VH-VL binders against o60147. Designs and how they scored, part 363

Target 1, 175 residues: o60147
Amino acid sequence: MLEKNKYLYIFRHIQTNQVLLSQGNVLKKTALFQLPYPLQKPVAPNGMRPAKLRKDHWVPLLKVEFPNESMFQSVFMQLLNYRKYRSVQPLTSDLLKLPIPVRRRKIMRQEVPNTIADLADILNKEKFPENSVRLQLSDKSDSEYADWPPSVQIDSEEIKLSRGFREKTTVDEAR
Short names: E, the ipSAE of ESMFold2; O, the ipSAE of OpenDDE; V2, 0.75 times the mean of E and O plus 0.25 times the DockQ between their complexes.

## First folded at step 17 (VH-VL)

Design kg31 (framework fv_dargistotug; at its last look DockQ between E and O 0.55; V2 from the best seeds 0.72)
Fold by ESMFold2, look of step 17:
Structure kg31 (fold): chain C 175 residues (1-175), chain A 118 residues (1-118), chain B 106 residues (1-106)
Amino acid sequence: as target 1 above (175 residues)
Amino acid sequence: QVQLVQSGSELKKPGASVKVSCKASGYTFRSYGMNWVRQAPGQGLEWMGWINTYSGEPTYAQGFTGRFVFSLDTSVSTAYLQISSLKAEDTAVYYCARGPYLSYFDYWGQGTLVTVSS
Amino acid sequence: DIQLTQSPSFLSASVGDRVTITCRASQDISSYLAWYQQKPGKAPKLLIYEASTLESGVPSRFSGSGSGTEFTLTISSLQPEDFATYYCQQDYEYPTFGGGTKVEIK
């Protein structure tokens, strides 16, 4: 028996290192709305939104299991807001000196560490019960981007799947 | 217990405005999106759009980008649908429905019938 | 947007019958499909989400299956209280609903 959404799935783009948050183990097309709308001005938001969702370009970064749906939803909505807030902040003078493609690439490469830090910041402030939140990473060293509260139990095993968060089967391909 | 309670039915003339309320209880209001769904008499369900209850940012479906305004009062856990310049074709039952971010709708209000006639 | 086509639009069946309703999507929506039951004068009620996951409190005679573009709602043994209109809804993209299937008890 499955429970309602209590799992946060975070994907990383294999080329740009952009990040997408997901309520399910397969990305929806609407996940792309988390990425900044591409603008043509030098001061515009720093990421690019791909025209279409290429599922083969997005790989697991981490998975979080919460004790219940309410805790998951609170964290998910806050994390989305953190990402939106970052996307509209003024650029530093050092970044503004760079050619737009280089500047954009540098900003996108920060999405992984920034998202992990933001997740930890939210979890530190939420005061969840000890060991109630299970975190699994594709690269366990990524946990070093943040200081985790006592509520977080980091799984000793890394995520090993090349795409998505589930193993493929012939039944899954038909369904 | 999750509950969405909508304001009562409305009878309006063409050109008027109406504001439908949807008061939420039994859950953390800012953690779930609020959607609006229309059902004209004898017709199916039509998603009108949603409002992000955390940020207050509305998104409108195609065809609902003009006369329809979503808003919130988070202090009383209430979402609003305002329809201006009412037309006879706006006659419908309007539902609020909560759900995860751009997802399915697990709880619905009882519906508000808006009738627009001369 | 993504069009959902429900089939049949209308059906009549006896208590105890196995009933199958189909929803076809105009493009691959993975498993992002929900089913709702709506009785006359009432709000829709969520039955199934993510194609096959039964909502809490929904009788086990209801089940869903499918992925990609073809989805099925099944009522294994139709009961008198199952008279209603059933809608599918996708959330792979901005939500859209199917046209509905009205089920009557013979």
Scores: ipSAE 0.709, ipTM 0.856, lowest interface PAE 1.3, mean pLDDT 88
Fold by OpenDDE, look of step 17:
Structure kg31 (fold): chain C 175 residues (1-175), chain A 118 residues (1-118), chain B 106 residues (1-106)
Amino acid sequence: as target 1 above (175 residues)
Amino acid sequence: QVQLVQSGSELKKPGASVKVSCKASGYTFRSYGMNWVRQAPGQGLEWMGWINTYSGEPTYAQGFTGRFVFSLDTSVSTAYLQISSLKAEDTAVYYCARGPYLSYFDYWGQGTLVTVSS
Amino acid sequence: DIQLTQSPSFLSASVGDRVTITCRASQDISSYLAWYQQKPGKAPKLLIYEASTLESGVPSRFSGSGSGTEFTLTISSLQPEDFATYYCQQDYEYPTFGGGTKVEIK
């Protein structure tokens, strides 16, 4: 019997470094709703939430394979929560001193390391079985943004970078 | 096993309010979104919105803002739909449905018939 | 907002028949389409998700295909318990449903 989705893809915007979580290798339009600062007519990189999903603006940051759907869903929802939490936190005095566009860019640049750190933190708390979670990064150096628990096995092979969305693969068919 | 059990049928007058409950069991409540789907008599399915069961943040579809309120009681793994200022056109079966984040719906409640009649 | 158009709205068939239902999306939704079965007085039941993945417990006579804007639900050999209304649903954008296809006994 096929298991449901156990693959987390995280994408980053090539200009803003904004991060989107995906339940598959193809970004949905709904993924844009994860962006913390909704604007009525935003256009990246100036806007925080683009009105349209531009496939060519997003590249895979990392891929995580979980043992099962339940673990995947748990981590996914928590990641969303961590992001939301940060988005509603008061801005630091240093950030407030910056012009709004500069401030926004600075915040967005932190999304990648923050998301990676969040993932590690969540996984640390979940206490999954040793080497049960497989992490593949587009850039191995990104793994340095966090201390990973024993449950995480970092793949020596980097995820292939491609703009846009990946088509459904045989791995996806196993879901 | 996963189960969603909804509250019983409701008969209300126009202008009244109704609160439908959806109790979840058999899985981690906060790991899946809870969706609400409306089906008027003899009509198709209509997505009303969803609530993030982890954060409690609701999102309403167009046409379901204002009078419709999604809420949670996570202590009992229950989602609620409240409809205020009921209208005759609100007469429908309301379903709660579990699903991955803004995705498909793999488990459904049995539905709650809300009848609004003078 | 993505519109899903199902065809036909009504379908008369006999037990053993091959049944095909089509769902057309107003824009490219990749493979983010699900199919549901609903019997009178019952909640919808998920049959297929992500266009072609069969939900656990669903008979193998059900299959889904398609991508982009055109999708198909196929029942290879209609059984008595398959007479119901079928809905497609996209989750590329905020979820929307097709209008439904009622499969009736001929």
Scores: ipSAE 0.856, ipTM 0.933, lowest interface PAE 0.5, mean pLDDT 91
ESMFold2 (binder alone), look of step 17: mean pLDDT 95; pTM 0.960

Design kg32 (framework fv_dargistotug; at its last fold request DockQ between E and O 0.62; V2 from the best seeds 0.74)
Fold by ESMFold2, look of step 17:
Structure kg32 (fold): chain C 175 residues (1-175), chain A 118 residues (1-118), chain B 106 residues (1-106)
Amino acid sequence: as target 1 above (175 residues)
Amino acid sequence: QVQLVQSGSELKKPGASVKVSCKASGYTFRSYGMNWVRQAPGQGLEWMGWINPYSGEPTYAQGFTGRFVFSLDTSVSTAYLQISSLKAEDTAVYYCARGPYLSYFDYWGQGTLVTVSS
Amino acid sequence: DIQLTQSPSFLSASVGDRVTITCRASQDISSYLAWYQQKPGKAPKLLIYDASTLESGVPSRFSGSGSGTEFTLTISSLQPEDFATYYCQQDYEYPTFGGGTKVEIK
């Protein structure tokens, strides 16, 4: 069995700090559908999802190499489910008191720490071999949002931030 | 060994309903998306949408948001396509196909011919 | 929606011929393109994904290339079992298929 894609790429929006999960180092347009349209709330269903994918607005947050495709697919689908679950939870009274634009910004700013915590939670529950999952961050201090299992090896070299998003030659992580 | 086995061909009259099953085996059912693809006789392939096997949430392509319902039963690793109020233009082969999240389709069922004629 | 235009729609070829099929996307889809082979009465079979990566078990005479808006599927030496219809499919947006290219024996 040859190994297909075993890399998870996570992007951060340069302005809003929203997060997108990707199976490749170039975002698909469908990645935007990961951003929620909350049900049961009076607040604008399409208010948090940009109309277009602006590739120059999304920069690398982290990259994960898994041992094989099936492990990657399991984690990827679980991460999507964590995000969906969070998107339908009731907002706190403190958040509901805020003006809608302020509330949205606060919610979006939690996406980075929440996504990193979700990833670590999934990896802590999985039975992966020690040091079998390689994690590389654009900012190594972001690893402090979670407690990592022995299966995770955090790369000492940060992802080199490419100036501008370009499909042709852009490198989103350190080499 | 990944395998998708679909239910047999159906002959229906306009206005009836049909439910096509797709039983998966040989892989972790919740790790891969389940897609439905339509092919009218002598025509090309048309993506109808997919169902997330982890959440059970369906997504329908444009034009498939009314009479078409995707569902699943994870206890038997089976996905379903139900078509209500059948019309003659629904005559087609219906395929289930698995793949990574909104990606290519690496394994396909054998197809189920649904024929609608009065 | 992203339109995929395949050319030619039909071709007639002999065993041993080099066959090239093109797929043009209406917008830049990076390398998010797959190729399928379908024989009459059978389900499609994945040949190539991510524009150029050969699926396991597919003969090496098949190759894919391209990025952005133009993609090709090449069969270096056509075999009797290669007479089929070939479809491209993008997954940059919700999946769509090309119209197909039928390869017939001359």
Scores: ipSAE 0.711, ipTM 0.861, lowest interface PAE 1.3, mean pLDDT 87
Fold by OpenDDE, fold request of step 18:
Structure kg32 (fold): chain C 175 residues (1-175), chain A 118 residues (1-118), chain B 106 residues (1-106)
Amino acid sequence: as target 1 above (175 residues)
Amino acid sequence: QVQLVQSGSELKKPGASVKVSCKASGYTFRSYGMNWVRQAPGQGLEWMGWINPYSGEPTYAQGFTGRFVFSLDTSVSTAYLQISSLKAEDTAVYYCARGPYLSYFDYWGQGTLVTVSS
Amino acid sequence: DIQLTQSPSFLSASVGDRVTITCRASQDISSYLAWYQQKPGKAPKLLIYDASTLESGVPSRFSGSGSGTEFTLTISSLQPEDFATYYCQQDYEYPTFGGGTKVEIK
């Protein structure tokens, strides 16, 4: 009865294009746990986990508004695990032909579009009510990375960029 | 309604092992993290770690590596805590607790008392 | 690990009293703090999360405030069922709990 809107924020690293999922508009240190260990062997193809959270290195990529906790958690956990699943998949033969630095850069560049595509796929599978989920992007063109189901309403306005966090507005909640 | 039901109290000798169960119901099991929290007699709460019900991947807090093992049986929405080589200092109430990914804990099991005594 | 220091450790109060419990974090945790109530022999119960969001079903006499390193739990008018131990918990890093505050009857 006391259902409140929940917000999923996705942040992008300004240099590496790594992606972090956030349960609020301020990045937690635990968000770094989504990235592979620095000393992981073999070397993680999609980058390493920084020792320190530098909030100023991260900018909002998109914000998703859900009408309740259940929908939010379902999507969040799926999205989190989609990403993990990809990280353990064997590299394609084409990627293996590339030098390691080039390979890493190429894989990391795919993080943003892959994450957006994953989100759309998850939402498509969930079959939520029409226009029940609100999507706001920092760059509207990023919405073109996927086909969105009728449950998703894409806002005409872009989110304002704010490194490390996005301050609350009259329409935003922290979580 | 959301419920977490844990197995009953355990009395063990030092060196033995124990396995505590936590059966979840009333929600989508894989959509929330399952956490374990320890509380020694008369002491505060201590987060032991969590297991991802979606992937089965466990994460252990500092001090809870080695003898502590988190596991799942997703077919019955049940999480397990196994403690091996029990010590007297392991005597405590162990709670399973549901929560968003590495966040707060909104639902708790009733707790399982594990007593280790010679 | 982030350390949470609660004050006071013990608090004696009467029914109807306004009670305030403080939780101090060793570093900035933004608003990622929760409050729990625990009664003897029972599991903790979530009261507040994200510093100030009241959990569903929790009486409105409970409120949370604060951000950064200083947080407070307030019971506007203490009820008989509110005598218990209260814990704060941060989730900015791996979860840690405060030492607890036992609210006893005066």
Scores: ipSAE 0.870, ipTM 0.941, lowest interface PAE 0.5, mean pLDDT 92
ESMFold2 (binder alone), look of step 17: mean pLDDT 94; pTM 0.959
OpenDDE, look of step 17: ipSAE 0.859; ipTM 0.936
ESMFold2, fold request of step 18: ipSAE 0.701, 0.693, 0.676; ipTM 0.857, 0.859, 0.838
ESMFold2 (binder alone), fold request of step 18: mean pLDDT 95, 95, 95; pTM 0.960, 0.962, 0.962
OpenDDE, fold request of step 18: ipSAE 0.868, 0.859; ipTM 0.942, 0.940

Design kg33 (framework fv_dargistotug; at its last look DockQ between E and O 0.59; V2 from the best seeds 0.00; counts 0 for: pae E 2.2 > 2)
Fold by OpenDDE, look of step 17:
Structure kg33 (fold): chain C 175 residues (1-175), chain A 118 residues (1-118), chain B 106 residues (1-106)
Amino acid sequence: as target 1 above (175 residues)
Amino acid sequence: QVQLVQSGSELKKPGASVKVSCKASGYTFRSYGMNWVRQAPGQGLEWMGWISTYSGEPTYAQGFTGRFVFSLDTSVSTAYLQISSLKAEDTAVYYCARGPYLSYFDYWGQGTLVTVSS
Amino acid sequence: DIQLTQSPSFLSASVGDRVTITCRASQDISSYLAWYQQKPGKAPKLLIYDASTLESGVPSRFSGSGSGTEFTLTISSLQPEDFATYYCQQDYEYPTFGGGTKVEIK
């Protein structure tokens, strides 16, 4: 029997460092809806939600392989929630002192470490079996943004940092 | 096994409200989004929107804002669709459907017929 | 949003026939397309997702192919229980459905 999607891809914007979660190695347009800021001009890198998905603006940040679809879905939903939660939290006084564009850029720069930390936190709480979750990073140093539970096995190999998205294959169950 | 069970058929007058329930079982409720799909008599399927079963955040498709409200009772793994100020054109079968985040729909409720007539 | 155009809208076939239904997207949706079967008075049933992946429990006579803007659902040998309406659905953008293809007995 074929397994359903158990692969989480996280992408970052090459200019803004905004983060998108993907249920596969090809970003959907709907992924843009994850961005907390409303669609306005100008588009990124000014910290706004772009109107169109530019594949060449996004690069893989990390790939996570889960034991099964259920675990993947659980983590995915929680990650979305964590991001949403942050987006609605009151801003610090320091941030409020900054012009809105500067503020947004500063917040966006934190998206990568925050997302990685969120993932680790979620996985820590889930208590998955030891070495059952495989994590592959485009930059190994990014793994230092969090303490990972025993369930996570960090690959020695880095994913290629390339623009664009891979096509779905029978080998890489991407959705 | 995964199962979505919806409430029974409804007959309403124009201007009234209806609340359709969708009880989920056989899986972790909060791990999959719940979608609502409308099908008017003899017509095709129309995605109405979805609600995050984790956060409770609803997203409505264009054309389904205002009178349509998605809600949850996570304690009983149930999703709800409320339609207010019912119109005759709201007559349709309404389906709840489980699916990954804004993806396909792998499990469906049996549907709830809502008939709006004077 | 993305429009899906199914063809044909109606198809008459006999048991044993090879049936092909086409779904055309108004823009590139990669492989983010699903196929459903719906029988009268019943909820839709997922057949194929990600353009070509067969849902568990679905007979192997069903297959999906295509990418980008052109997709096809194929029933290699139509069975009596396959007379139904079939819908394609894209999830590259907010979900939308095709208009449906009713497969009727000839």
Scores: ipSAE 0.854, ipTM 0.927, lowest interface PAE 0.5, mean pLDDT 92
Fold by ESMFold2, look of step 17:
Formats: C-alpha cells, structure tokens, sequence
Structure kg33 (fold): chain C 175 residues (1-175), chain A 118 residues (1-118), chain B 106 residues (1-106)
C-alpha cells in the first residue's frame, strides 16, 4: 500500500528462546552480534553467542510493518539499546547463587517476553498515527506480555510458515 | 534533504594527528549509523567501521583497531574520525556514509583528502 | 570475512550497448548485496540494494539480479554519463567491497 514499507522481523531460537532482531526476512550473520560475548562475561545475562548462524534453529516470533523507513530505523535502534541496557544490569542475588549454565538458561527464557515488552514500550512512547503499525505474531498469546498503543493493529492471522518468513517450496511438500 | 558535509583537505607530516568531521542534516541523526570508508589514491573502497549514532559505541574493521578513533557530537549531528601517528600509507580520501544498521550506504559525504608527506 | 570478486576489472563499450558486470561472493550472502557508481573525483552513489532494488532517483536502465554467490549489475543502454567505476558491497557480514569495475565509453 505505502511505497517501500519497512518490516521488523524478530526470530526466536527453537531451543534456548534467545531473540534476534532483523531488518530482513532472512537473518544476516551480523544478527549474532546482538548476543553477548560469553568468554569475556561468563555470567552474561543474555547467554552465549553461537559460533555459526544455524538458520534452521531460528523461527519467526513476530513481524512489524512500519509505514516508512525512518520510523522503522528509530524503533530498531531503540530495541538494540534496550537489549544492551538490560545486558549490563547487575544480576539478582538469586541468579548469582545458580551454576552459570543454569543462570544463563533462566536469563535466556526471559528474552521473548522482555523483547515484546520493550517493543510495546517504545511504540507507546512514540506518537505514531492510529493503526499505522501492523503487528503479526507466530503465537497471538505472546501479545499478552504487553499493553499496546492505539497505533498498533494486531493481525488476526498468526505467522503460519513452518520456518522462516518465506513460503514453503513445492519440493518440501513432495517429501 | 539528507546531506553529509565533511571538513576540508588536510596536509600532515608523519607522526601528526588529524580529525575529520562529518556534519549530518535532513534526517534523524540517531536513527542511522555512521560509517567511515577509506579510498587510497587510485584504489578501491575499504570499510573502516562504523559508530552507533544512538549509543556512541564504535566498531572497527580488522586493521583499524589501533590509531583510528570514531566519535560523535550528537548536539550538532556530527561524526568524527581521528587518526593518530599518521603514516604515509594513511594518504587517502576518507568518506563518511550513513545507512541502515550495518547495511548498505545510501548517503555519502563529499570526502576528505588527507595527505601525509614528509 | 567475505570476499567479493568483480569481473571484468575493466571494460570499454559504446553508447547504447548493454553492459553486464558480475560480482561473486566467497560465501552465500542471500540477497545482501549493493551496487555503487563512482565518477572520478566524486563520492560513490548507491544504485541498487538488496541485490535488485533500485534506489530512488536512479535511472531505470540500471538493474540488479542474483542471489547466493553470483550477482550482476546491468546497464540496458549505456549512456555517456555512465563512464565510472562500479563497486559491489555485501552486508551479510560487516561490509566489504568488491575491487571495482571501470567502465569507459569507446
């Protein structure tokens, strides 16, 4: 409808529930740099960075359609900053009592709800026109992690592709 | 209108320092990262790294982690490249370029020629 | 560390010719490739991003295609003002540029 609409794509890791933000419907390798360096911070709150991008390990979490690139870029940069801010906060005493692998897993389990809440917080603070931002989720119950402003229209259809944001090919169906 | 205006050419001796400025206008400065690209005389383009205009955190390409420093003054929408301990091989045109986060570069400054000669 | 190899390094063509420049990536980079034009003494200008998307204000005689490891920039009818050096650039990882293709008009 609007020329050169921009999409935010958010992926979830199938095993760890870590989250990656993407400017395109296919993950770039640079997306992995959003995850903390495990060797320099063995207690890093967001867990470990994989050495390789395994595209089969990352599935859609949500997609957001913005009317223009400027709005998209503003939200994207803020989301990155929220994640960085959270990663440098002091750990709770309860978390510090846990073995490091258990601690990392508990922290990673919060990435989905935290990212959705961050997105909603940013959208609530921005003065976007009513219904100008379209949100589509893989699981609509995930919208319950946050209160959404009037600018957000939540799509009634869930993301139903078996993997990624691309359509399944005919070859896959013949298997 | 998006515009990146760089400071003028510099002639320096080996061992000196130089600071190149890049003033942005016509867009929300903190929404697009600022990249630095080097081009030696008669040579191709070489990405030096970038700085997040939101956080001010720089990232340097391999080979640019020592004498090169990126910085910002967000109050005047300006990015800076500082090169210390200049060498003859630093003679090049230095471009600032903006773009989406770690992406392509849609707007470029006019370039700043830094000449290092004894 | 993704290497981009452009071919040819240099070409000479007549006004009106169809010109094709190739960029090969050392790894699969999906569609994360851009093309730039640089005229002597000027900054590069973005022509194509995401392999095939034409930047605003770029003449329609320019087009891009390809995915994975092989990409092309095509000029459908070469004009005198198209004398320049053309660079490809990937952004699948931290940006790297191809070596360039210098185009001269016969």
Amino acid sequence: as target 1 above (175 residues)
Amino acid sequence: QVQLVQSGSELKKPGASVKVSCKASGYTFRSYGMNWVRQAPGQGLEWMGWISTYSGEPTYAQGFTGRFVFSLDTSVSTAYLQISSLKAEDTAVYYCARGPYLSYFDYWGQGTLVTVSS
Amino acid sequence: DIQLTQSPSFLSASVGDRVTITCRASQDISSYLAWYQQKPGKAPKLLIYDASTLESGVPSRFSGSGSGTEFTLTISSLQPEDFATYYCQQDYEYPTFGGGTKVEIK
Scores: ipSAE 0.547, ipTM 0.825, lowest interface PAE 2.2, mean pLDDT 87
ESMFold2 (binder alone), look of step 17: mean pLDDT 94; pTM 0.957

Design kg34 (framework fv_dargistotug; at its last read DockQ between E and O 0.76; V2 from the best seeds 0.79)
Fold by ESMFold2, fold request of step 18:
Structure kg34 (fold): chain C 175 residues (1-175), chain A 118 residues (1-118), chain B 106 residues (1-106)
Amino acid sequence: as target 1 above (175 residues)
Amino acid sequence: QVQLVQSGSELKKPGASVKVSCKASGYTFRSYGMNWVRQAPGQGLEWMGWINTYSGEPTYAQGFTGRFVFSLDTSVSTAYLQISSLKAEDTAVYYCARGPYLSYFDYWGQGTLVTVSS
Amino acid sequence: DIQLTQSPSFLSASVGDRVTITCRASQDISSYLAWYQQKPGKAPKLLIYDASRLESGVPSRFSGSGSGTEFTLTISSLQPEDFATYYCQQDYEYPTFGGGTKVEIK
């Protein structure tokens, strides 16, 4: 009776700013497989995969409602591939000069803007009907990381959080 | 309409190889993962792993990292399971099953019986 | 890894009976549980996903409930065509299946 999942949920780690893509509003442990392990020089962006899923460490970043499950699945698989592609790229010499923990944190802090840009790139290329894709953010300023196609309707209301931190403000980070 | 059609039953000797095909139709092949599930005679279901149909990257469950190889031909929307160095214990029905990323399996092939005997 | 324990392993019931099958997970899997029906010589068929969502084309006499570690599949009025083995499957981690529950008609 009910339509299968048509919602993309994207989470941000409260400290590292790593990103996880999800098919539901509760993360599965398998979502952690999206996070790369550190690699030897000069391969792949360094990340950290926690041994356990700490659900209190992951907060909503954004939610996307697609017209149907098939469209959601197409975008979801493409986003996973974008993240894999980024994870295997060679590191720059500037990054390689940094101690490994510092390097990992710097790379991880790019995941939010990169993921939002990649999502918009996919949506611009897929040519969905006008206003058929509803985007809701926890922080509306994050929409500024990309230019959105006419298919996307950005919800005026932010996702409500019972707890959360934003890297863009000291007040939010302190809570 | 979504359909998964597998190749026919196989009778093999120990040490031989077999390649089972799974032809998908009625949906965008690269949008759903392809899983392989084994069922030995009179036994339950055992997930063998899956292949990401978008990237072609396989993932094998523990115990299936040696003689079992998943592959794709996306031009004909077909997934393959190859089993090398067949043993009698490989006698089973092998199913392909599609689903969302590492999720439930909403469509299944009809199964391929592989029998390994002297 | 997450173990799924189904009970009972075997169930004998009459046409028209209400049948309940239980699946217990070794750890909290939220609602990430599916139920399958497998008739002899046939592929499994998805009945329920996300613990309680009925798959399209599945008769309304089938329902699922539960979350966390305890889940049930209920057949409200057993029919002769419901003779089958039923499996639960979790997808919180890499998929695993329960051992199955064989339902026999008296």
Scores: ipSAE 0.752, ipTM 0.881, lowest interface PAE 1.2, mean pLDDT 88
Fold by OpenDDE, fold request of step 18:
Structure kg34 (fold): chain C 175 residues (1-175), chain A 118 residues (1-118), chain B 106 residues (1-106)
Amino acid sequence: as target 1 above (175 residues)
Amino acid sequence: QVQLVQSGSELKKPGASVKVSCKASGYTFRSYGMNWVRQAPGQGLEWMGWINTYSGEPTYAQGFTGRFVFSLDTSVSTAYLQISSLKAEDTAVYYCARGPYLSYFDYWGQGTLVTVSS
Amino acid sequence: DIQLTQSPSFLSASVGDRVTITCRASQDISSYLAWYQQKPGKAPKLLIYDASRLESGVPSRFSGSGSGTEFTLTISSLQPEDFATYYCQQDYEYPTFGGGTKVEIK
């Protein structure tokens, strides 16, 4: 029998640097539901959850291959909820000192490094077997946003960018 | 092995409330979402919504807001569906179903028949 | 919401027959479609996910194909235990089901 999905894709918005988690190499509309609703004291601009998915506005940030579906799902749920938890935390004093537009931009710019750091933290806690998790980044320098556990093997090749999706590879089709 | 075991059939009067339980076992409860699906007698399947088993956050489909409440008891890996102010049209089999985040449903409970009759 | 239209609603067939069920989506859902089998008084059973991936334990006579808006479930050789109702389900947006296809014995 074929393995179930064991690939995590993370996409980045080309303008806002917002991040979406994906269980496939093609973004689903449901991915937009990861974006926060406006709050009474919004940390993100109003209307940042669009009604329609513009796939051409999203590019792959990284791809993670897990040993099996269970490990993937565990990490996915944790990562998803790490982001949610962060979004509801009180703003730091330094952020509160900034004008709202500047604050919002700063928070959004931090989504990529925060997400990468969250991923590394989750993987560190999971204690997966050495070199059992394969990480491919669109920009290798993004790996510097975190200290990776021995379970993570970073690919030497960067993921090729494709807006909205990444074409299936032979490896992807074999999952 | 993965199992979802639901509570037994319910017979209720209109206006009453019912709470259906779904106990999960055989996997990490917080790693998969729990979905609820309704099936009226002789009708098709209808997704009611899901609850994030990690955070406890529920999401309700259109038409299932207000009287329907999803909840969890993570200590016993159990999800709950509560329906208040029951109506005759609520008569149906209610299924809990495990699935990846807003994806397909790979494991189902056996279903719970809720009959609302005066 | 995305609407899924299954065709046909009812299908009569004999053991050994090749059966094909179609599911049409109101918009492009890529390959985010699943197929389920449901027998009377029982919960649905996942057969296919991501349009063409066979769920573990499901016989190889079941197969799924399609992408975008047109999808098909095929049973290469219908077996006695395959008489049931089949549903497609999309997960591109919030999950929705097709109306179902009841496969009956001819």
Scores: ipSAE 0.873, ipTM 0.944, lowest interface PAE 0.5, mean pLDDT 92
ESMFold2, look of step 17: ipSAE 0.731; ipTM 0.870
ESMFold2 (binder alone), look of step 17: mean pLDDT 94; pTM 0.957
OpenDDE, look of step 17: ipSAE 0.836; ipTM 0.919
ESMFold2, fold request of step 18: ipSAE 0.744, 0.725; ipTM 0.880, 0.869
ESMFold2 (binder alone), fold request of step 18: mean pLDDT 94, 94, 94; pTM 0.958, 0.956, 0.958
OpenDDE, fold request of step 18: ipSAE 0.869, 0.851; ipTM 0.940, 0.937
ESMFold2, look of step 20: ipSAE 0.433; ipTM 0.791
ESMFold2 (binder alone), look of step 20: mean pLDDT 94; pTM 0.956
OpenDDE, look of step 20: ipSAE 0.848; ipTM 0.933
ESMFold2, fold request of step 21: ipSAE 0.715, 0.731, 0.705; ipTM 0.871, 0.870, 0.861
ESMFold2 (binder alone), fold request of step 21: mean pLDDT 94, 94, 94; pTM 0.958, 0.958, 0.956
OpenDDE, fold request of step 21: ipSAE 0.868, 0.866, 0.870; ipTM 0.944, 0.940, 0.940
ESMFold2, last read: ipSAE 0.707, 0.698, 0.745; ipTM 0.864, 0.861, 0.877
ESMFold2 (binder alone), last read: mean pLDDT 94, 94, 94; pTM 0.958, 0.958, 0.959
OpenDDE, last read: ipSAE 0.864, 0.868, 0.869; ipTM 0.942, 0.942, 0.941

